VHH binders against Metal-independent phosphoserine phosphatase (IPSP). Designs and how they scored, part 1

Every score and structure here is a prediction.

Target 1, 238 residues: Metal-independent phosphoserine phosphatase (IPSP), of Arabidopsis thaliana (Mouse-ear cress) (f4ki56)
Amino acid sequence: MGHEWIDAEREFKWSEDVKVESEVTEIVLVRHGETTWNAAGRIQGQIESDLNEVGLKQAVAIAERLGKEERPVAVYSSDLKRAKDTALMIAKTCFCPEVIEVPDLKERHVGSLQGLYWKEGAEKEPEAYSAFFSSQNDLEIPGGGESFDQLADRSMDALEQIAKKHKGERVIVVTHGGVLRAIYLRITQASSAGKLLNASVNVVHLRDQKWIIDSWSDVSHLSSVGFLQRGFDGDAKP
Unless a header shows other numbers, all headers, positions and changes below count from the first letter of the chain; antibody chains aren't numbered by Kabat.
ipSAE, averaged over its two directions, is called F for ESMFold2-Fast, E for ESMFold2 and O for OpenDDE. V2 adds 0.75 times the mean of E and O to 0.25 times the DockQ between the complexes of E and O.
[cut] stands for letters that were removed.
The coordinates of atoms that the task and the answers printed are left out; those that the model quotes come from them. Centres of patches stay.

## First folded at step 1 (VHH)

Design a1 (framework vhh_7zox_3)
Fold by ESMFold2-Fast, scan of step 1:
Structure a1 (fold): chain B 238 residues (1-238), chain A 124 residues (1-124)
Amino acid sequence: as target 1 above (238 residues)
Amino acid sequence: DVQLVESGGGLVQPGGSLRLSCVASGFTFSSYAMGWVRQAPGKGLEWVSDIYSGGSTGYADSVKGRFAISRDNAKNTLYLQMNRLKPEDTAVYYCAKDYRVYTEGSGTYSFDYAGQGTQVTVSS
């Protein structure tokens, strides 16, 4: 028999009394699988890139994991190819009829940094590089890039709209490191979201108008596949 | 728009029978393979049975000899006759269009559209 979810035990506890059912909206947030540019240490932003061999195996691993859990009522995705390809594998395995594309779930536009290797950013685009790592949340990245606040606002708006449509239901949303970081920081108001690894499963709950982080950066399904240890693609600083 | 509407689920005693139906619309039903998959409480999705456009059928080992899949192309309807039901058959049953089982090295199921499911409960 397989491992991971097959070995997990679930305990059902009797309620002490009959209570009004607390409706929880569960959103499973997935970071797309590894791309050729992730592996190369190259900054993607909103530039298209493809899943590499590892990323394809990661997408299969996520799909198999989520296929062992409760069936989602819908699968949403960023319209960038790497996220859409990851979402299509999940949708097929979870028997969802389609992937619903949401442009507001795209990765942060990182301006002049897009297409550069992380190792060369400070030298080739010092102002854009400085802006990316700035603590100033309203600072736009030179070259047509977004501020953190612009990214976070559209990310939270997309999350709220999906939640409103699916009250009390379970949905899957496939997106990017920068979006996931922005969501985490807006919900927790923490100073850091940690490393958001490729193909990680992250779960948020909406209950009584309150956002809660249920689980974060779970890569247990990747034990036989592997993953990059460094955070890139806008989700972590070097 | 492609639509699949399941019906026929319900509560049944162990050893009993149920017949599930799935009415399809929005595509040329006779041209596509169709199947049934199920999800038991707290478990993952399990392929149950499929039937190809040419009439060839496949069954999971857990249901072989007890379940029979069939189709009526004139009515755009897929059926699953479930006999000798066991408590372990308790699940939500989903109708699937263009469903294909796992093939060595594929890693995913091939399907185009799935329905909303129908609940089957086998209990005394």
Scores: ipSAE 0.000, ipTM 0.182, lowest interface PAE 19.4, mean pLDDT 80

Design a10 (framework vhh_lunsekimig_d3)
Fold by ESMFold2-Fast, scan of step 1:
Structure a10 (fold): chain B 238 residues (1-238), chain A 124 residues (1-124)
Amino acid sequence: as target 1 above (238 residues)
Amino acid sequence: EVQLVESGGGVVQPGGSLRLSCAASGFTFSSYELYWYRQAAGIERELIASISSGGSTNYVDSVKGRFTISRDNSENTMYLQMNSLRAEDTGLYYCARVEWTLKSYEPGTGYDVWGQGTLVTVSS
């Protein structure tokens, strides 16, 4: 305006009724569709594998479901091909212009276990197998593998950065079973994340600097397609 | 030994009811989440209901409002009450204990446990 005001003797106080509702950031976390290696019970880790025929149908089913919900402003994905292919199907159906790759959303590097069938892991790589199933969170898996803490730290850092960019918005993030389990355990402090099936939809909310699990391991969109009963990439019949 | 044994299957008319039982032995029943799966002709085995150690339940949409899962920790038994049965409910019903935490897996002891299945036939 261009005129001066004098200092008030009393500070301004907001009444309880003037509180603005906090905005919610919604992140829809998707585990990639089924791969030939998932079907074979073969440990993927960070090795590339392709969606099989079932996985492609699952990606279409996720895309159809999410296309009927509120339109996401962005689709983020692990830079591993199985996650990218799932994300591309979602992005096309939701009319998002591009899939944004995030290397920190890659599946856990499981060292010397990568490429082995779960059935042979204990015999061929007993030290790495023991490390993978250890309750010690800072134990790295032999052969260049990550500890649970290393996986969980980068997973949460990626999630926080995405949330920071999209405050009050809805985004989709396509990733892997190990990442989803790590996020769930960091948010809940629970001892288990449940079974994380291929092409499951999992929803987390950030409100007032607090993460909340809104829904988890939802495969209701897969009733006509089917899914493997075993969990995420890191879990298969031994 | 660790085992699950289903019972209660049979032939029933559409709109009828059946109660399935799953008797568990060889493990601390109260500590585990437990599951009912169904395998119908021409479709893959599907999870239809779950019950946590604390009693929280989940159902696939096709059975919500018709099926009720419950457990009795004192009897080491899980149940599936099936009401308003349809032809599409025909199949082999399995109860299962599934290992959910990779960190708690001990090689040779962390395997999924499945029952033998009990046949449910809904026909006129």
Scores: ipSAE 0.000, ipTM 0.119, lowest interface PAE 19.1, mean pLDDT 81

Design a12 (framework vhh_sonelokimab_d1)
Fold by ESMFold2-Fast, scan of step 1:
Structure a12 (fold): chain B 238 residues (1-238), chain A 126 residues (1-126)
Amino acid sequence: as target 1 above (238 residues)
Amino acid sequence: DVQLVESGGGLVQPGGSLRLSCAASGFTFSTYAVGWFRQAPGKEREFIGAISSSGSTIYYAVSEKGRFTISRDNSKNTLYLQMNSLRPEDTAVYYCATDYTIESWGSDHKVYFDYWGQGTLVTVSS
């Protein structure tokens, strides 16, 4: 009957043999949702913190947006709880069976600054504060912190390993502001890092062995939820 | 109101080429993945391929590889299917679809679509 052409089927099953035909690897980088410490202006680094009510709504918004797109072949995440919780929401909505944890995607260890409020950092830990804002990329932050180069090297190594497993495929990676800035600066050859917004979607491509920023700091999915316009994210100027 | 309108179908001889277009309106086209399907009379609907929102990833059914090319122009809200070396068995109504979710249980995949076009007929015959 002709009505079979008009009343289109809303469900379709395809073969397990459907092939991805592309030499472009697409990595969708997501910054975790807002935490209680983001909202309070507290420096997290590698200290655990939980998504707040806004952060949970942001995670749902990201998951719904990504669920409308083609299914990613894998979801990777920093093993810090805020990133893992954001990733679990995405994986559930995209019907991915698990989230693959990658410790090298953790936020920068910012030494003795961790746990402080941004407004008090310069007074309470002047050496660590100065180190954080230094243009010297190999300077470690006092108190067991990492240099920018240490962060950037492990971030890019993680990204390269993920890309190597997924040539021509689309994957999602949930991580943190400092990691995203490091990736951006390495790819753009030391230009300014764009905005590091909570729950932003950032897309990088690997084409012919070259990394390209396809889109950055996209928060269009958050119009009904909101986000912090000025941030305390381990990178923001107080 | 979400609308998808296919065009470019027609009668072609075996070995010929056609380019189909799908014009999208009523939603932010650039944020959605979109796909092509076809259905021959008396047959079930067959997946041809899909393209990601950015255009960077394209999935093709194995049987169509090399003959069919999917592309998109987000500035024009348009999806394209370039068909080369057409065969009589390519005769079908061609549909575009969007707003889909892929559900996976091991190697099994299901695709759910909320929006479909009305289709455009392609006839390959001498």
Scores: ipSAE 0.000, ipTM 0.185, lowest interface PAE 15.2, mean pLDDT 80

Design a2 (framework vhh_lunsekimig_d3)
Fold by ESMFold2-Fast, scan of step 1:
Structure a2 (fold): chain B 238 residues (1-238), chain A 125 residues (1-125)
Amino acid sequence: as target 1 above (238 residues)
Amino acid sequence: EVQLVESGGGVVQPGGSLRLSCAASGFTFSSYALYWYRQAAGIERELIASITSGGSTNYVDSVKGRFTISRDNSENTMYLQMNSLRAEDTGLYYCATEWKVYTSGDTLTYEMDYWGQGTLVTVSS
């Protein structure tokens, strides 16, 4: 290595308090594309429904956006078909060999409200409707439905298990509006999760055992496709 | 009615280049993602490159920096520009588009409903 007295003035100086940044696990949370039932204003819960033409275009738009970003090491999905179909488009575009199904990422079971048009809920199933909009987080929805706490607990458990397998890595998780709302509320303790539109991209980080919302409800990739701006999107506020 | 026709294959020396073409008809080309697969002797057919309807591209690691996929929606044609060819790149190259998705156990599987005839690329000295 050549050294001269004049080169001693070209010192490389560091801060006295230089620290290595802690490892970050990045989870990209995607709400499935629009379904025929989303377009009809019909409550899905855990009933199967298919992506419609708009939903398929939205899935392509998500895949194109994520394909331009860092490659994920894995793609996880709810085992409901609408989420799996969205996830498969992403996985294929990102060259991930498989989609890993996680039943705990299913949408909230909303009991006897499932299958009803949202405008009919209060009249046709008043007790289930009241339970859904109740501030009581441990109240199960009549007809075999889940409480908010049951949904939130399994959603956070699934998220924690995925994060433990992928410390310091980037993964994609495709799920539903109710799950996303539950995750947001558990992380922030906010009163609202905002509008969780179909095909939105939501990013959470785990750093030093602390969950952080990095970005939320991003639909910038949908400007040429469109999305539903209103309607019943899978969960009620506590 | 859906047709995919590959062309451009041939014999080339190591370090050479070839440009493959995939001419499509019978569907709304601009709306679909398109793929190049390779079938080498003794191994299963593998996905090597993809291009989405909006033009985003992905490649298997072994071809990154050497192969470039592109599309021309006005001509209903997809291309694969192959540079710095190696003996290991020898195989049948297939153009494909996605039509079916299905679940197989705990793993989602997708199937190409339409495939081209394949075009043979032989890299030899």
Scores: ipSAE 0.000, ipTM 0.208, lowest interface PAE 16.7, mean pLDDT 80

Design a3 (framework vhh_gefurulimab)
Fold by ESMFold2-Fast, scan of step 1:
Structure a3 (fold): chain B 238 residues (1-238), chain A 125 residues (1-125)
Amino acid sequence: as target 1 above (238 residues)
Amino acid sequence: EVQLVESGGGLVKPGGSLRLSCAASGFTFSDYAAAWFRQAPGKEREFVSAISSGGSTTYADSVKGRFTISRDNAKNSLYLQMNSLRAEDTAVYYCAAGFTIYVEPSGKVTYHDYWGQGTLVTVSS
């Protein structure tokens, strides 16, 4: 005989049945650009504030750096304006069609500390200040604030939901210092995440249900713009 | 009125070169990212290349090393220099600018994009 039926679809499907190496999901985590309140040492939490002139330049620098790398398939952001404005600059520069808001990526609600200058927190709200710097991870901050565990749980939940939608892909997530600290500590189980600077680029990988820190606190794109070495935006060392 | 008008398409032989232009009007072009997409017969539109408002560029793997995107903000223009053209590059090429979609938790979607009408590039002997 010699009649043979060629089925390109079956050949493709057969190739899919062969064991392939696990693909890496790459999430590029960005801390929003500097705000007027960051520059003033004023505690933001979930209060709205705008990027200042430096923050706008930082957002451009992040966007241009990320625009030179592999194109992300999506940009996600906290729905707080400073994160959203940073994300819109990135999406515009990377030619991403949308910025997807995720309320669970909001900065930690730090209760009665919100709106205070960090230097006056201990005097004006001693109980909330003590709670914020406490090593007790399940302690809520007075004034309607969140515990570290509540922040970390929602941060990791958001990160895992995003990763599930984008297996093997690269996405950008714009968020806040407290969220980034919580993610770092949950992944590494380290005692400290260090200082997470405004407009830093932080990369995490998900491979076979395991999170890995690929790079952290990278501000090399800011050499010509500058950045604030110390600020208060929910990112306190233990 | 916002307009993007492509030009420079035509017939070329394999290995040849073409330069596409896109003229923007009715908005501040320098504030927008811009990109080239293409659509071959019977296929979906695919990404070709993009350039940020600040000048950073990205390319699809299929065109890296052969195509170069550039912009001239003083002339409100976007360009695509296409070298070493192949039969697979045959498509209608589209200019796009200001592409951003905002998605709220409610599912509401707002579109902020501008597209040209396209210019045909045919690579054939």
Scores: ipSAE 0.000, ipTM 0.281, lowest interface PAE 11.0, mean pLDDT 82

Design a4 (framework vhh_sonelokimab_d1)
Fold by ESMFold2-Fast, scan of step 1:
Structure a4 (fold): chain B 238 residues (1-238), chain A 126 residues (1-126)
Amino acid sequence: as target 1 above (238 residues)
Amino acid sequence: DVQLVESGGGLVQPGGSLRLSCAASGFTFSSYAVGWFRQAPGKEREFIGAISGSGGSTYYAVSEKGRFTISRDNSKNTLYLQMNSLRPEDTAVYYCARSYTLVTEHGDSYRVYDYWGQGTLVTVSS
């Protein structure tokens, strides 16, 4: 019912089509720069972790790229340090002196998996590991973790609230792999969000009450810095 | 008030054929592109194909070419989906949708689906 977007709708054009003009609200979603734990293959969830040397260089590269584009009216961020530090670099370069923290943009609480290495999760916390990779969207991860639905609901709510404040404007939002995956899946209803790369630039548009993925997983600004092919593998099967 | 109503769904044996209809009202049907989608329980929505307002152009998802044919009768305000050689994996709720082109202030254009029917269930089972 109502307005819906699909991946295939961008593949063909017919000149006879009815045309509707609309203002675009543009949200530039940034996954925080690489952390020491990303590099180690260690599960962060809501545990604090700092940007490593590569992550700091990635934050500079993102900031330089975004500083050359249309100026955002605001910069929002998860209140976890890795996202805040990435956002502060962007805000400074884009002449937005303040970063607005949004706790609902925090990474998924992955319960008993937090602090473990991905390679040891199945052995040390089999119940939580199975819950994380389950297709059951309402299943909470043991140890105080969130279900996919809980994560996706708060992520979309935060996105909608930001969009409502900035109709027709451009804003930057710095967040995490799990949040980006949840947003992508809710917007597209696809079975996978693809690669969730550190320091990627991902653009979503709100047009005529519809969300669309404008671009995803763009790391072209990192050609001289580099990025992990595997940092957070939330879509990988055991 | 725009309305799209699908019909023609039902139980069909593997290898069988079925024709779905979508009756449109509340807008100038011949001016809009319209398309077919399907969704099986627990799976994402899948695009099948679309037809231009005049019926002069069609576009199909690669996986749907050959077995499915989209057509329209603008004199009856009706969209059709002819489904042949049906397989159990074709079991889904089938939806029709109205389409237009959204033009941004930056000159970009996108295809948008703004009104959807309630769907018609097709079950392919022996």
Scores: ipSAE 0.242, ipTM 0.751, lowest interface PAE 1.9, mean pLDDT 86

Design a5 (framework vhh_8cml_1)
Fold by ESMFold2-Fast, scan of step 1:
Structure a5 (fold): chain B 238 residues (1-238), chain A 126 residues (1-126)
Amino acid sequence: as target 1 above (238 residues)
Amino acid sequence: EVQLVESGGGLVQPGGSLRLSCAASGFTFSNYAMGWFRQAPGQEREFVALISSSGSTIDYSDSAKGRFTISRDNAKNTVYLQMNSLKPEDTGVYFCAAEYKLEYFSSGQTYEYDYWGQGTQVTVSS
């Protein structure tokens, strides 16, 4: 009887004291390869554009790198062509069968700024330019553009929905600089996401409903290809 | 492990029929176009037939048209080649091949196949 009580108490305390290590969901976030408009310093937003020759080589380099790592169970992508083209190269090389398009992973609609060169935005569209760089997170960009909050809300919703389908698994998500910045800022509550380079690999983990930045802005796979030093600087002063 | 395993080859008389099967594993079959190629003794591999990932697009070589039928069963991860009215010139090793078609990066109409089977021997002889 005394031994039975001691064993039951020990079992009860063990089950109460033991921390079950949570499954980690790993999401590898990739910024699409370089486009002709990235190289020209021209604002894309949701306008369709193609990877340039450098961007195609960057997509191959990402794919070769990720193909040597743990195989992803799925590849998700923004439905904008530059992201899809990058994702298709990754999926092919990683022997990952499915590329799933997610419209909520599109780049920020930047209203009247889209199609302009960054160097001309302040002069040609001063209100839209001011809105883009404003600290006011609920301010929509003139010309049908989104606020930061609208972008961040849909980006995080998409990320959470993907994570819920793939708990404990590894997936790849191909998207854009503005989306990556929004995700970083929502997860860290930092004032800046740093410089988001084309074809960078960024890794986030979900554990116990908590998002963690595992690695950010990794371009080590691009040493033989190169990359634009400028990147996406949406949080930098003009 | 990615594998394509062909079966159904053999020896047949001229005018006979064979059904080749190719069982796929290690990748999502439904995302890949599937092709059949053959290699005759002393010759290079030549295209025989193609079926798109959905089965909606089918193409044949001129020598295969009207005699061969390609089909697929995505639930079973299998592609088939039904060969009728076989001729001695159809003799060769038949290979199945899988291509994840990247339309965005494809140059011309040349099929770029990612995976190949080991082949199955077809001999048409009296």
Scores: ipSAE 0.000, ipTM 0.106, lowest interface PAE 18.3, mean pLDDT 82

Design a6 (framework vhh_6qgx_2)
Fold by ESMFold2-Fast, scan of step 1:
Structure a6 (fold): chain B 238 residues (1-238), chain A 126 residues (1-126)
Amino acid sequence: as target 1 above (238 residues)
Amino acid sequence: QVQLVESGGGLVQAGGSLRLSCAASGFTFSSYGMAWFRRAPGKEREFVAAISGSGGSTFYTDSVKGRFTISRDHAKNTVSLQMNSLRPEDTAVYYCAAQFRVETYDSNTGEVYDYWGQGTRVTVSA
């Protein structure tokens, strides 16, 4: 909830420009850089965790890559620190004046799993662990967690609200593995989104009210920095 | 590789002043928010003050607000804590800590800090 912060543009009536009718809206989706908890194999959910040294270097690499491409008109981010810190680095390098926080882009609340190491989840919280990997999309994770449908609905709504404000424009959105997986699955209706690595660049296009995956899981900018081979796949038990 | 080296601790009388300094090396100083924590004898570690990577934002615990001032010097890669109007209850080991942040900082939880110094002891006599 936070969709109310995106209103119709009113300043210059540019929506009356003929190019808007057939333009592609490009949204560059970035998974935040590596955190200390990612490196430790620890489940973050909506708990705060900070970028580690590798994550900082990854954020610089993303920012340098995106700074060489077409300048985005805006940078949006989950309000969780790891995503916001990644977004701030991108915004500075791309000469965007601010990062716009969107609470609906927060990672999935994974209930009682939050704070646990992946290796101990099945033993310490078997019901929550089973719920997380369940194919039942409306099942909430015990301990105040969200269902996949709740996550996917808010993720897609946030994406659509951003796209409506930026028709024919390029924007950057920094978020999390669970959100990216949900967006991919809603757009493609595939059974898997593949492995989503920290600091990956993922591009979606909106044209004529249809979402298209333009590129996915791109980490070519990280060749000199490196990345954890453990990504977020969400479709198989660790 | 990463080092945080505290200095400036010592014995001071109540009502006096003391300045702590922390020299940082091994990371991009301006990309990290810096903080001071303390642990009094027989107590748990508590947050004291923090400053954002840019130096634009500062945060204090209520018990030191108005008495302590945190600052940073990017040319020297140093964060400082100016402690005025010291009280016996300020007696503690003071720790320098670093957290990745670019522009802002609002967390006072020790678990979110990436690097810690070894601490410097401050004793305030009655």
Scores: ipSAE 0.000, ipTM 0.108, lowest interface PAE 18.8, mean pLDDT 81

Design a7 (framework vhh_lunsekimig_d3)
Fold by ESMFold2-Fast, scan of step 1:
Structure a7 (fold): chain B 238 residues (1-238), chain A 125 residues (1-125)
Amino acid sequence: as target 1 above (238 residues)
Amino acid sequence: EVQLVESGGGVVQPGGSLRLSCAASGFTVSSNYLYWYRQAAGIERELIASIYSGGSTNYVDSVKGRFTISRDNSENTMYLQMNSLRAEDTGLYYCAKVYTLESYGPEGTKYFDYWGQGTLVTVSS
């Protein structure tokens, strides 16, 4: 039944279009393990600081967890030692041949605040402290520090470059609290990224040119090791 | 002082078995992430087997199901049991300790991979 130029099935019934899922690029973002300066509440920025005994145990816990999951095709890291040490443990566990260092994944240079304890920043370096907590995203921190926008731009550029090399693949990226916060804020447009704990696993997906937060601040692998409750934004915030 | 000493290598026929030992001193094997590397002539060193601090193990695909990594805390020794050996398994086998925490005065904390001298495995047909 029906007219040659009118399809009755098309008028009242249509076939469901079978859609295949778009190719997803998965980036597992890891905050480096705890350092002696993290434990002391001391501001690191781009100053070198080593993993402490807890941080080494956290790095092992991350590596064991990720080694049991889908195998990544590559491991990238900030070139700061605490991130590299965390990344090398992950890479070996996941049978990745090397860690690829990316300087643009370094922690924010926080100028004159670097080396100070968070408790004394407002008194010892009031201008730099004010700049750090300013809502003005293009304000550089005195003492050679970066603005939030400078940090966020280089962080997102590094993330985009890595994603372009690994379309449809899974990669691991080891970095720092400030970088993770910047990525989260750029992707979500939110006012806060929550607590960014040492050795947390954070997952972002790139699908159809859109960044999505898949999971954030996961520390379930640390149940036998522990972690600092302070995290990146804990006692540091006014 | 941390030292790793491999032993147990030798000549074996295809399909044969060997057990490699890695005797550790200066640290305890039971609580550390440890692994075996293999270096064949003309090929870069490759990670073949790992044992994590908690006792979980992982293997490169080419040895999975044939090799077994284990440790004995009382002997402070790590082992690699190699079964169904193939000609391509020929190489120098190294044990290694992944990153350790040691304090060195004003330098602070240092992290190292500690490597043994290696033990040679030759699979001949």
Scores: ipSAE 0.005, ipTM 0.258, lowest interface PAE 11.9, mean pLDDT 80

Design a8 (framework vhh_7zox_3)
Fold by ESMFold2-Fast, scan of step 1:
Structure a8 (fold): chain B 238 residues (1-238), chain A 123 residues (1-123)
Amino acid sequence: as target 1 above (238 residues)
Amino acid sequence: DVQLVESGGGLVQPGGSLRLSCVASGFTFSSYSMGWVRQAPGKGLEWVSDISSGGSTGYADSVKGRFAISRDNAKNTLYLQMNRLKPEDTAVYYCATRYEITSYSGDRTVEYAGQGTQVTVSS
């Protein structure tokens, strides 16, 4: 008969390694100001259009808002004129040296729907209209249009490339409703992106290789200017 | 000033029929696509049917073969003929002049809907 005593002791794994806080990369996504075609209910896609009087005032309002916040290190834009003109106003107000154009941030090419009014799309281009509203994400829109997946892939690729160049920094990206919707849906996997109004401010964060929606569809800077009650997508209501 | 006035709802037994009407004013009715959406108790909006200015129609899978949408442009009136009604069709039905399409799959956000008309399918 012998007796053995064992002292129980918890093992704590403490390292001299300091946990480095992950850097947050902040991307401020802006939808371009209102255009004459937005106001007319006309589908733009990749067709060029100009900011109207309201759109120019919206560009000033967003530039003034962003000029009061942390200064961005760069301003990126779709190379479509409406986005570039909005971006130039922001860059000027925020004292950025230039606007960097990114063709992959262009609005969705919506094929044969481009140039039509939303109210006539179903009758004039029924196949393209059906394709646009299809749940099939890999279906291209007739007339040289893109599928949702093609749009979303190039949008996310552009966003990731910009983020990699600006780790831990703040940048502004000016783009379009379809691109913003695609980014939101890829990040959240939701069925809807909500309302994406002209000159809205939308903020995404990248931390530890994870994309997070920080804020979305903010138009508080437009209270004195106004905006169209346009939905999440494109240039006009269906 | 867009006005939409729905009527024709009520209590009906399973297998019965109802005809909903929507009288529109304040816009050129004949030039617009029109539709019906519904909201069941405690649930979100569900698109039911639409009709273009040219008369082409669409239907939700849940109502295909049972419901028929039509319009009378001379009377600025939209109709929904509902046949072989089921308890699952119980909802407030709204007439709408404009939709915001919330996805490429055809999900819709209703705008400029009327006050709605209650349809209850029960015995």
Scores: ipSAE 0.000, ipTM 0.116, lowest interface PAE 17.7, mean pLDDT 80

